# Ledger of designs, part 9: VH-VL binders against B9 domain-containing protein 2 (B9d2)

Target 1, 175 residues: B9 domain-containing protein 2 (B9d2), of Mus musculus (Mouse) (q3uk10)
Amino acid sequence: MAEVHVIGQIIGATGFSESSLFCKWGIHTGAAWKLLSGVREGQTQVDTPQIGDMAYWSHPIDLHFATKGLQGWPRLHLQVWSQDSFGRCQLAGYGFCHVPSSPGTHQLDCPTWRPLGSWREQLARAFVGGGPQLLHADTIYSGADRYRLHTAAGGTVHLGIGLLLRHFDRYGVEC
Key: E = the ipSAE of ESMFold2; O = the ipSAE of OpenDDE; V2 = 0.75 times the mean of E and O plus 0.25 times the DockQ between their complexes.

## First folded at step 2 (VH-VL; framework fv_greziprubart)

Design G7a (from G7 with heavy chain N56D; at its last look DockQ between E and O 0.33; V2 from the best seeds 0.00; counts 0 for: pae E 14.7 > 2)
Fold by ESMFold2, look of step 2:
Structure G7a (fold): chain C 175 residues (1-175), chain A 123 residues (1-123), chain B 112 residues (1-112)
Amino acid sequence: as target 1 above (175 residues)
Amino acid sequence: EMQLVESGGGLVQPGGSLRLSCAASGFTFTDHYMQWVRQAPGKGPEWVGLIRNKADSYTTQYAASVKGRFTISRDDSKNSVYLQMNSLKTEDTAVYYCARDEYGDYVHAFDIWGQGVLVTVSS
Amino acid sequence: DIVMTQSPLSLPVTPGEPASISCRSSQSLLYSNGYNYIDWYLQKPGQSPQLLIYLGSYRASGVPDRFSGSGSGTDFTLKISRVEAEDVGVYFCMQGLETPLTFGQGTKLEIK
């Protein structure tokens, strides 16, 4: 079987107006992919920037996959959350990016989208004192509205990803 | 081996009803959105509707041509998705496919299709 | 609804030569996240559709690298660098940007 090692970190995030940020992440693959070691998901610590506008997490990613094909190439799903002084959490942005397919080190800047609603929907989020998980927000903002009318550009998550490939030569990929 | 297998097609009179089933195997069904697409004879595909996964509360969307007449449901314990078709019209005659949506609302990519089942609506 | 218009509708090709299929959308498929929400599918004779390309340019698993997708906004192209006999069938583009999801009319590729 071909193998992929994804070794790197979620460095931090910029472009969010909220403070006290953390990131929930997951890596998703198609059915032909098997995780040999590591964990598919995690959560960073909370960072409250003291100087500048960047949250820093330096959160490690260390995953080893085997695969029988190129279908379902790993994708990284990201949720940036804010936390207030009472410990209530709200979703500040969500996004995804494909893990690069070429070996070597990569700097990734993953754009995110903010869930938006009507004034009443935004007040409802604030009223509960924490954000729903992204999936609950998607339930509220279904269809084309999720893609165009009820989201706005959010901040950006920055990652450093090292990619090692083994036994991909049958697919024309340099190991 | 990932598979989708449709069943339940056939000949039905206008105004009648028919229930299609789609059984999944070889992948984690509960994580995926499922789609219905139809293809009238000699024509291109037409999207019928979708059903989201449990995490997205099993919500559905439908094409305008079938809204109010067709209902999509799923049973995750049986790895199955269903299309209940009521008030059928001759215009509903088509091969009906179920398809897996690998990426959900973020990217609609139908990477696995069933073999299709013919529904004929005529008197 | 987003209308997808393919050209040509019929494409006879000599084996070994390149082929190009165009798809135009009635509105931009380039969303603010930077991705073009368009897929390409091949339906071989007597078979169900199979995914070739998603997000405009990403090859699905098992798809040979002689298939490539390009374009942005409203104009998209599927190219086959060297047509083989197994490529015969009807090619469809589909927009995945908004529901209802919509397909092009199809391009029938056949060996001359």
Scores: ipSAE 0.000, ipTM 0.486, lowest interface PAE 14.7, mean pLDDT 80
Fold by OpenDDE, look of step 2:
Structure G7a (fold): chain C 175 residues (1-175), chain A 123 residues (1-123), chain B 112 residues (1-112)
Amino acid sequence: as target 1 above (175 residues)
Amino acid sequence: EMQLVESGGGLVQPGGSLRLSCAASGFTFTDHYMQWVRQAPGKGPEWVGLIRNKADSYTTQYAASVKGRFTISRDDSKNSVYLQMNSLKTEDTAVYYCARDEYGDYVHAFDIWGQGVLVTVSS
Amino acid sequence: DIVMTQSPLSLPVTPGEPASISCRSSQSLLYSNGYNYIDWYLQKPGQSPQLLIYLGSYRASGVPDRFSGSGSGTDFTLKISRVEAEDVGVYFCMQGLETPLTFGQGTKLEIK
């Protein structure tokens, strides 16, 4: 099988007005992709950015996949959460970023969207455990802009991703 | 190895009903969104609707032209997706395809198609 | 709804020669993540459509490298570097940016 190594980090985030930010993330792939090492989901520590400053997480990503093709190429789902002084968490933004398909190092800026509405409505539209999944997908028009009618532009998550490909030529897979 | 097979097509009068089935094999059906696309004779494809997977609560979306008349459902235990068509109109005449959506909402790309089933609505 | 307009509608090609199909969208298909949400499909005579290109430039599995997708925003192009007999059929573009998903009219590629 061909192998894909996804190594890098979730560097941080900008453009959020909230303090005490952390990121929940998940990697989604097609069914033909097998995770050989690493974890498919994670959560960063909390960082409190200064006004106008970036939140820093430097959260490592280290995944090793085996695959027979390009279908279901890995995509990163991101949830930016804020935590208040009482420990309550609120979704500040969500988004997705395709993992690059070209070998080498990449700097990725993943824009996020934030749910609009009341606290309850925001929670209802938040991602749930078991991977970044929205509770009410019926309001989604497409993956390009989930909950377009009920979201606003959020901040941006910054990632550094490196890709190592192995044995793709043996299986007629060209990226 | 991976395939979709539609069934249940045929001739029906206007105002009638018909139920199409699509059986999946060779892949993990439960992981994927399923799409219905139709193609009238001599025309391009027209998106009919989608049904999402269990993780996304089996939610559905429909084209305006069929909304309120067509219903998409799925049975993961049978690796099948269905299209219930009610109040059929002559303009619903088409070959109906089921297709697997590889990436779901994130990237709509239909990488597996059924052979199609003809639905003819005529008086 | 996003309208997809293909040109030409008919494309006679001599085997071995290159071919180019244009698809124009009524609004930009470029999302802020840098990807263009357009697919290309080929429907060979008597067959179901098959995926050629997704996200504007990525070839589906099994698709020969003579097929390539390019463009950004509202203007996209499918290119075949060297047309072969097996490439005969109707090519469709599809936008996947928002529902309803919409297809182009199709371009019928024929051998001269």
Scores: ipSAE 0.012, ipTM 0.573, lowest interface PAE 9.5, mean pLDDT 86
ESMFold2 (binder alone), look of step 2: mean pLDDT 93; pTM 0.947

Design G7b (from G7 with light chain N33E; at its last look DockQ between E and O 0.07; V2 from the best seeds 0.00; counts 0 for: pae E 16.1 > 2, placed apart)
Fold by OpenDDE, look of step 2:
Structure G7b (fold): chain C 175 residues (1-175), chain A 123 residues (1-123), chain B 112 residues (1-112)
Amino acid sequence: as target 1 above (175 residues)
Amino acid sequence: EMQLVESGGGLVQPGGSLRLSCAASGFTFTDHYMQWVRQAPGKGPEWVGLIRNKANSYTTQYAASVKGRFTISRDDSKNSVYLQMNSLKTEDTAVYYCARDEYGDYVHAFDIWGQGVLVTVSS
Amino acid sequence: DIVMTQSPLSLPVTPGEPASISCRSSQSLLYSEGYNYIDWYLQKPGQSPQLLIYLGSYRASGVPDRFSGSGSGTDFTLKISRVEAEDVGVYFCMQGLETPLTFGQGTKLEIK
């Protein structure tokens, strides 16, 4: 099988009005993709920017996949959460970004959007449990559902992603 | 090996109802979003609607032209997706295709299509 | 709704010659840098549509490398480097950025 290594970090985020931020993330792939090492989801620590408006997380991503083709290429969904002084968390932004398909190092800026209106209702519709699992992944990955929601532009999550490909030529896959 | 087969088409009067079925085989049906697309004679395809997989709670979306009249559902135990069409209009006349959307949340690419079934709405 | 406009609507081609089909969207289909939510389909005579290109430039499984997709934003092109007899049919572009998903009018490719 062909192999894909996704190595990098969630560097941080800018453009959020909230002071204490952390990021919940998940990696999504097609059914034919097998995770050989790493975790499909994670959560950064909380950062409270003191200087400037950037939250820093430097959260590592290290994924190793086996795949038979391009279908279902890895994609990241990102949830930026704010934490108030009482420890209450609220979704500040939701974003989607494609994992690069070309080998090498990439700097990614993932814009986020946020639901307008009742945050509780919006969260209930979007998430299950306490983790980063979405009720409707299509809401994040497709503009179709995003536009159906009353949303506003959020901040931006900054990532550094390295992509390593192995044995793709054996499957006639051009990246 | 992988295929979709539509059934249930035919002639119906305006205001009537019809239920289309699409049977899937050769792939893991439960993992995929399913799409309905129709094509009127001599025209291009028109998106009808979609139904998501179990992981996405089987939620649906519809084109404005059919919303409130058409309902998409699926039965994973039967590897089937359905299109219930009510209050049919003459303009609903078309060949109806079911199509697999491999990763609808990422790429709306319909990589498998059925052969299509003709629905004719006429008085 | 996003309007997809194809040109030309009719494309007579001599076998062995290249062909090019344009698709224009009423708004940008670029969601992320380098990723455009556009597909290309071919409907051969008497058949159902089949996927050629997805996400702007990726060939579907089994699609010959003489087919290629390019473009970004609102202007996209499907190219056939060397047209063969089996390439006859109607080509459609489709945007998958937002619902409703919308198709172009179609381009009928015929052999001269």
Scores: ipSAE 0.012, ipTM 0.591, lowest interface PAE 8.4, mean pLDDT 86
Fold by ESMFold2, look of step 2:
Structure G7b (fold): chain C 175 residues (1-175), chain A 123 residues (1-123), chain B 112 residues (1-112)
Amino acid sequence: as target 1 above (175 residues)
Amino acid sequence: EMQLVESGGGLVQPGGSLRLSCAASGFTFTDHYMQWVRQAPGKGPEWVGLIRNKANSYTTQYAASVKGRFTISRDDSKNSVYLQMNSLKTEDTAVYYCARDEYGDYVHAFDIWGQGVLVTVSS
Amino acid sequence: DIVMTQSPLSLPVTPGEPASISCRSSQSLLYSEGYNYIDWYLQKPGQSPQLLIYLGSYRASGVPDRFSGSGSGTDFTLKISRVEAEDVGVYFCMQGLETPLTFGQGTKLEIK
């Protein structure tokens, strides 16, 4: 099987009105992709910048996949949450981006959408846990364009992603 | 009540064609992948194929035994999925079920099944 | 293709007693965060299959807690802690890891 290493970080976020932010993240892949090491989901620490400043997380991503082809290429999903002084959390933005398909280092700027009304609760349920909510995440991520109708533009998450490929020679891709 | 109802089964000669229909009710059909599974007499179930939702461009996959002969389609406005079966062979004789795939590509769990329709292919 | 092998193929049981059904896969079904991509289905006489267990151990809606799934990797078990008359039928495991999706050959559970 071909192998993909996704190595990098969730650097931070800009353009959110909220002051105490953290990011939950996960990676969605097709059925032909098997995770060899790392974890598919994670959460950053909270950062509390001044309003208008960049939140910084520098949260590492280190994933190693095996795959049987190019179908179902990894997609990264992101939730930006705010936290008040009592520890209550509110979803501030949701976004996704495709992991780049070419080897090397990439800087990604992932725009987010602020969910409105009942769609905020639907997206929050998708990230409640790793197991049964992962089962619902496929429908949500597959229907991302449908959810855009009940959103407003949010801030942007910034990522640095390095991509290393092995055994993709039959697809014309150099490691 | 969430329900799937198949129709269109029957007896055909080898080389013939049939079109199966599966009508859904009681849930938001447009969000789900749909599956076809068949069960030959006295045998365990055999996966036939799937069709994805609109968000995944209605793409399909098929078992090798039926690829090129069977076509899965759906009409979200009618809450229906279809199985067009061409160039039928005697080994295609089975009860055919449609099933809802609650969780999609990432995990396949068939939580709602139709009652099935018998397709008999004999000379 | 992943081959699913069930045992036993026939399981007579006395009501009130426990039952276990085994399923072995030809390759590991442990994929992503430690979940095992295996389902269990029950097909009662004259009915279509119904989902009992998904992802190895999660009970589907309305399934009694006397049903439990366990195992990891290539060896899986469906356990019924106290068999009732309504549990008769054929039980199938299915792997959901990769297409083509594949089923075991079935275990017929009958009341003695």
Scores: ipSAE 0.000, ipTM 0.476, lowest interface PAE 16.1, mean pLDDT 80
ESMFold2 (binder alone), look of step 2: mean pLDDT 92; pTM 0.945

Design G7c (from G7 with heavy chain H32Y; at its last look DockQ between E and O 0.03; V2 from the best seeds 0.00; counts 0 for: pae E 16.8 > 2, placed apart)
Fold by ESMFold2, look of step 2:
Structure G7c (fold): chain C 175 residues (1-175), chain A 123 residues (1-123), chain B 112 residues (1-112)
Amino acid sequence: as target 1 above (175 residues)
Amino acid sequence: EMQLVESGGGLVQPGGSLRLSCAASGFTFTDYYMQWVRQAPGKGPEWVGLIRNKANSYTTQYAASVKGRFTISRDDSKNSVYLQMNSLKTEDTAVYYCARDEYGDYVHAFDIWGQGVLVTVSS
Amino acid sequence: DIVMTQSPLSLPVTPGEPASISCRSSQSLLYSNGYNYIDWYLQKPGQSPQLLIYLGSYRASGVPDRFSGSGSGTDFTLKISRVEAEDVGVYFCMQGLETPLTFGQGTKLEIK
């Protein structure tokens, strides 16, 4: 089986007007992919930068996959949340980015969009069902026409992702 | 039905004070920034100021022409925003609108406006 | 402060024909996220303003397809593809990029 090691970090975020930010994340793969080590989801700590400064998390990502093919390549889903001094949380941005397919170190800038107005309430209720499965784009983008009218561009999440591939040169011979 | 209804307008002498109210219904008031905009007779709109929601600590901003004289406040339990106007001048004569800011600091788009209330400052 | 300049200030039109209203800003309204922070409002006679277009080109709910917004940076246009009698009123652009939020002077659209 071919193997993929995704190692790096969620560095931080820029371009959000909210203070006290944290990021929930998850990774989605196709059916031919098996996680050998690491966890598919997580959450950063809260960072409270000065207005205009970068929120900084340095949250490690260390995932090791085996796969039977190239279909269903890993994709990161990101939710940036704000928290006020009373512990109340609001979704500040949602986005996804593709894990690079070439070996080496990559800097990723993942744009986000934010729910506005009444959609902020509706998305918060959708998250009552729990957990990082709410990081999938189809959960948020359902009803696309309605979503487009209630969203705006958000800030950007910055990641450093290293990719190590093993045994991919053998895949076609063994298949 | 989403609505904003202003009240408290009227005739006042220069140097006087007046308090406007804006009552909201049909939407979750606590989530939104609220804006005040005025329009003098025969002229275009002029932004007066805004108040942010509870999540943003109810902070306010004002146009230079009214800063120090006008104060915006809100009461989320009554779904209401207020404009306290002090030291009124004849150039403050206008129709005053409250408006919902659908998008907050990321986008300022006023998607719901009240019917407006006339404030006349005359000597 | 960002100054918004509209032209023309008066726009008589024949029903069924197109109309265009221009708005220029004293500085770019294009933010680094790729959006232009400009709105368009219509104030019909005796009514409060109503939102037509936000973020330069997005139609507000219930606004007919004959209204469209375009432009980037400092130059923006509101177009009405076929003017109808109900479109009469004063049109305003507004920048939403920074406070103080500022409006154009208005364009009065009227039927010839």
Scores: ipSAE 0.000, ipTM 0.461, lowest interface PAE 16.8, mean pLDDT 80
Fold by OpenDDE, look of step 2:
Structure G7c (fold): chain C 175 residues (1-175), chain A 123 residues (1-123), chain B 112 residues (1-112)
Amino acid sequence: as target 1 above (175 residues)
Amino acid sequence: EMQLVESGGGLVQPGGSLRLSCAASGFTFTDYYMQWVRQAPGKGPEWVGLIRNKANSYTTQYAASVKGRFTISRDDSKNSVYLQMNSLKTEDTAVYYCARDEYGDYVHAFDIWGQGVLVTVSS
Amino acid sequence: DIVMTQSPLSLPVTPGEPASISCRSSQSLLYSNGYNYIDWYLQKPGQSPQLLIYLGSYRASGVPDRFSGSGSGTDFTLKISRVEAEDVGVYFCMQGLETPLTFGQGTKLEIK
């Protein structure tokens, strides 16, 4: 079986107006992908940007997958949350980016969008869990549709990702 | 190894009904959204509708041209998706494809297609 | 509904030469997440459509690197760097931004 090792970090985020930020993340793959080590989801610590607008997390990502092919290549889903002085959290942005398919080190900039509306509405629309699909019964068909009428441009999440591939040649796959 | 196989097509009169089936194999069917797409002779594909997976409560969406007449359902225990077509019209004549939606609500990419089944509506 | 318009509708190509297919959408397919929600499919003669490109520029599994997708907003291009005999068929673009999902008319690529 072919193997994919994703090693990197969620470096931080820019372009958010909120003061205290953290990131919830999930890795999504096709059904044929098996996680050998690591976790499919995580959460960074909270950071409050000082001088400048960069929030730093340096949150490690270390995932090892086994796969029978390229179908369902890993993608990262990111939720940037703000936390106020009372500990209340709001979704400040959501986005996704594909894990690179080329071996080596990559710098990724993942733009986000943010839901508009009340705090409760934002939470209700937030993505849940580390699964490939949302657990909402009444979700709109596409991710684009979900927030189209009530979204605003969000900031950008910055990632550093290293990709290691093993035994893909055995499946006649070129990456 | 991964494949979809449609069945149940054929000739039907206007106003008639037909039920198409699509059997999946080679992958974990329950995880994926399923799509129906049709293609009339000499024309481009036309989206018919979708059905979501269990995690998303098997909700469905339809094209306006078939809404109220067509129903998509699935039986995960049989790795199958269905298209019930009622009140068929001549303009419904097409090859009907079922397709797997790899990423669902995140990315619409139909990475596996069935061979297609011909439905002819004619008097 | 979003209208997808392809050009040309017929594309005769000499093997080894590059090919380019245009797809224009009536609305922008660029979402706030920075991705363009457009797919490219190839339907070879007598076969079902197969996915070539998704999200504008990502190659599907098993797709040769001679295929590439580019563009943003409303104008997109599928390019084949060196056309091979096996590339013959009808190419379709599809927008996946909103339902109903809509396809282009198709571009028939033939060998001269």
Scores: ipSAE 0.014, ipTM 0.563, lowest interface PAE 8.0, mean pLDDT 86
ESMFold2 (binder alone), look of step 2: mean pLDDT 93; pTM 0.949

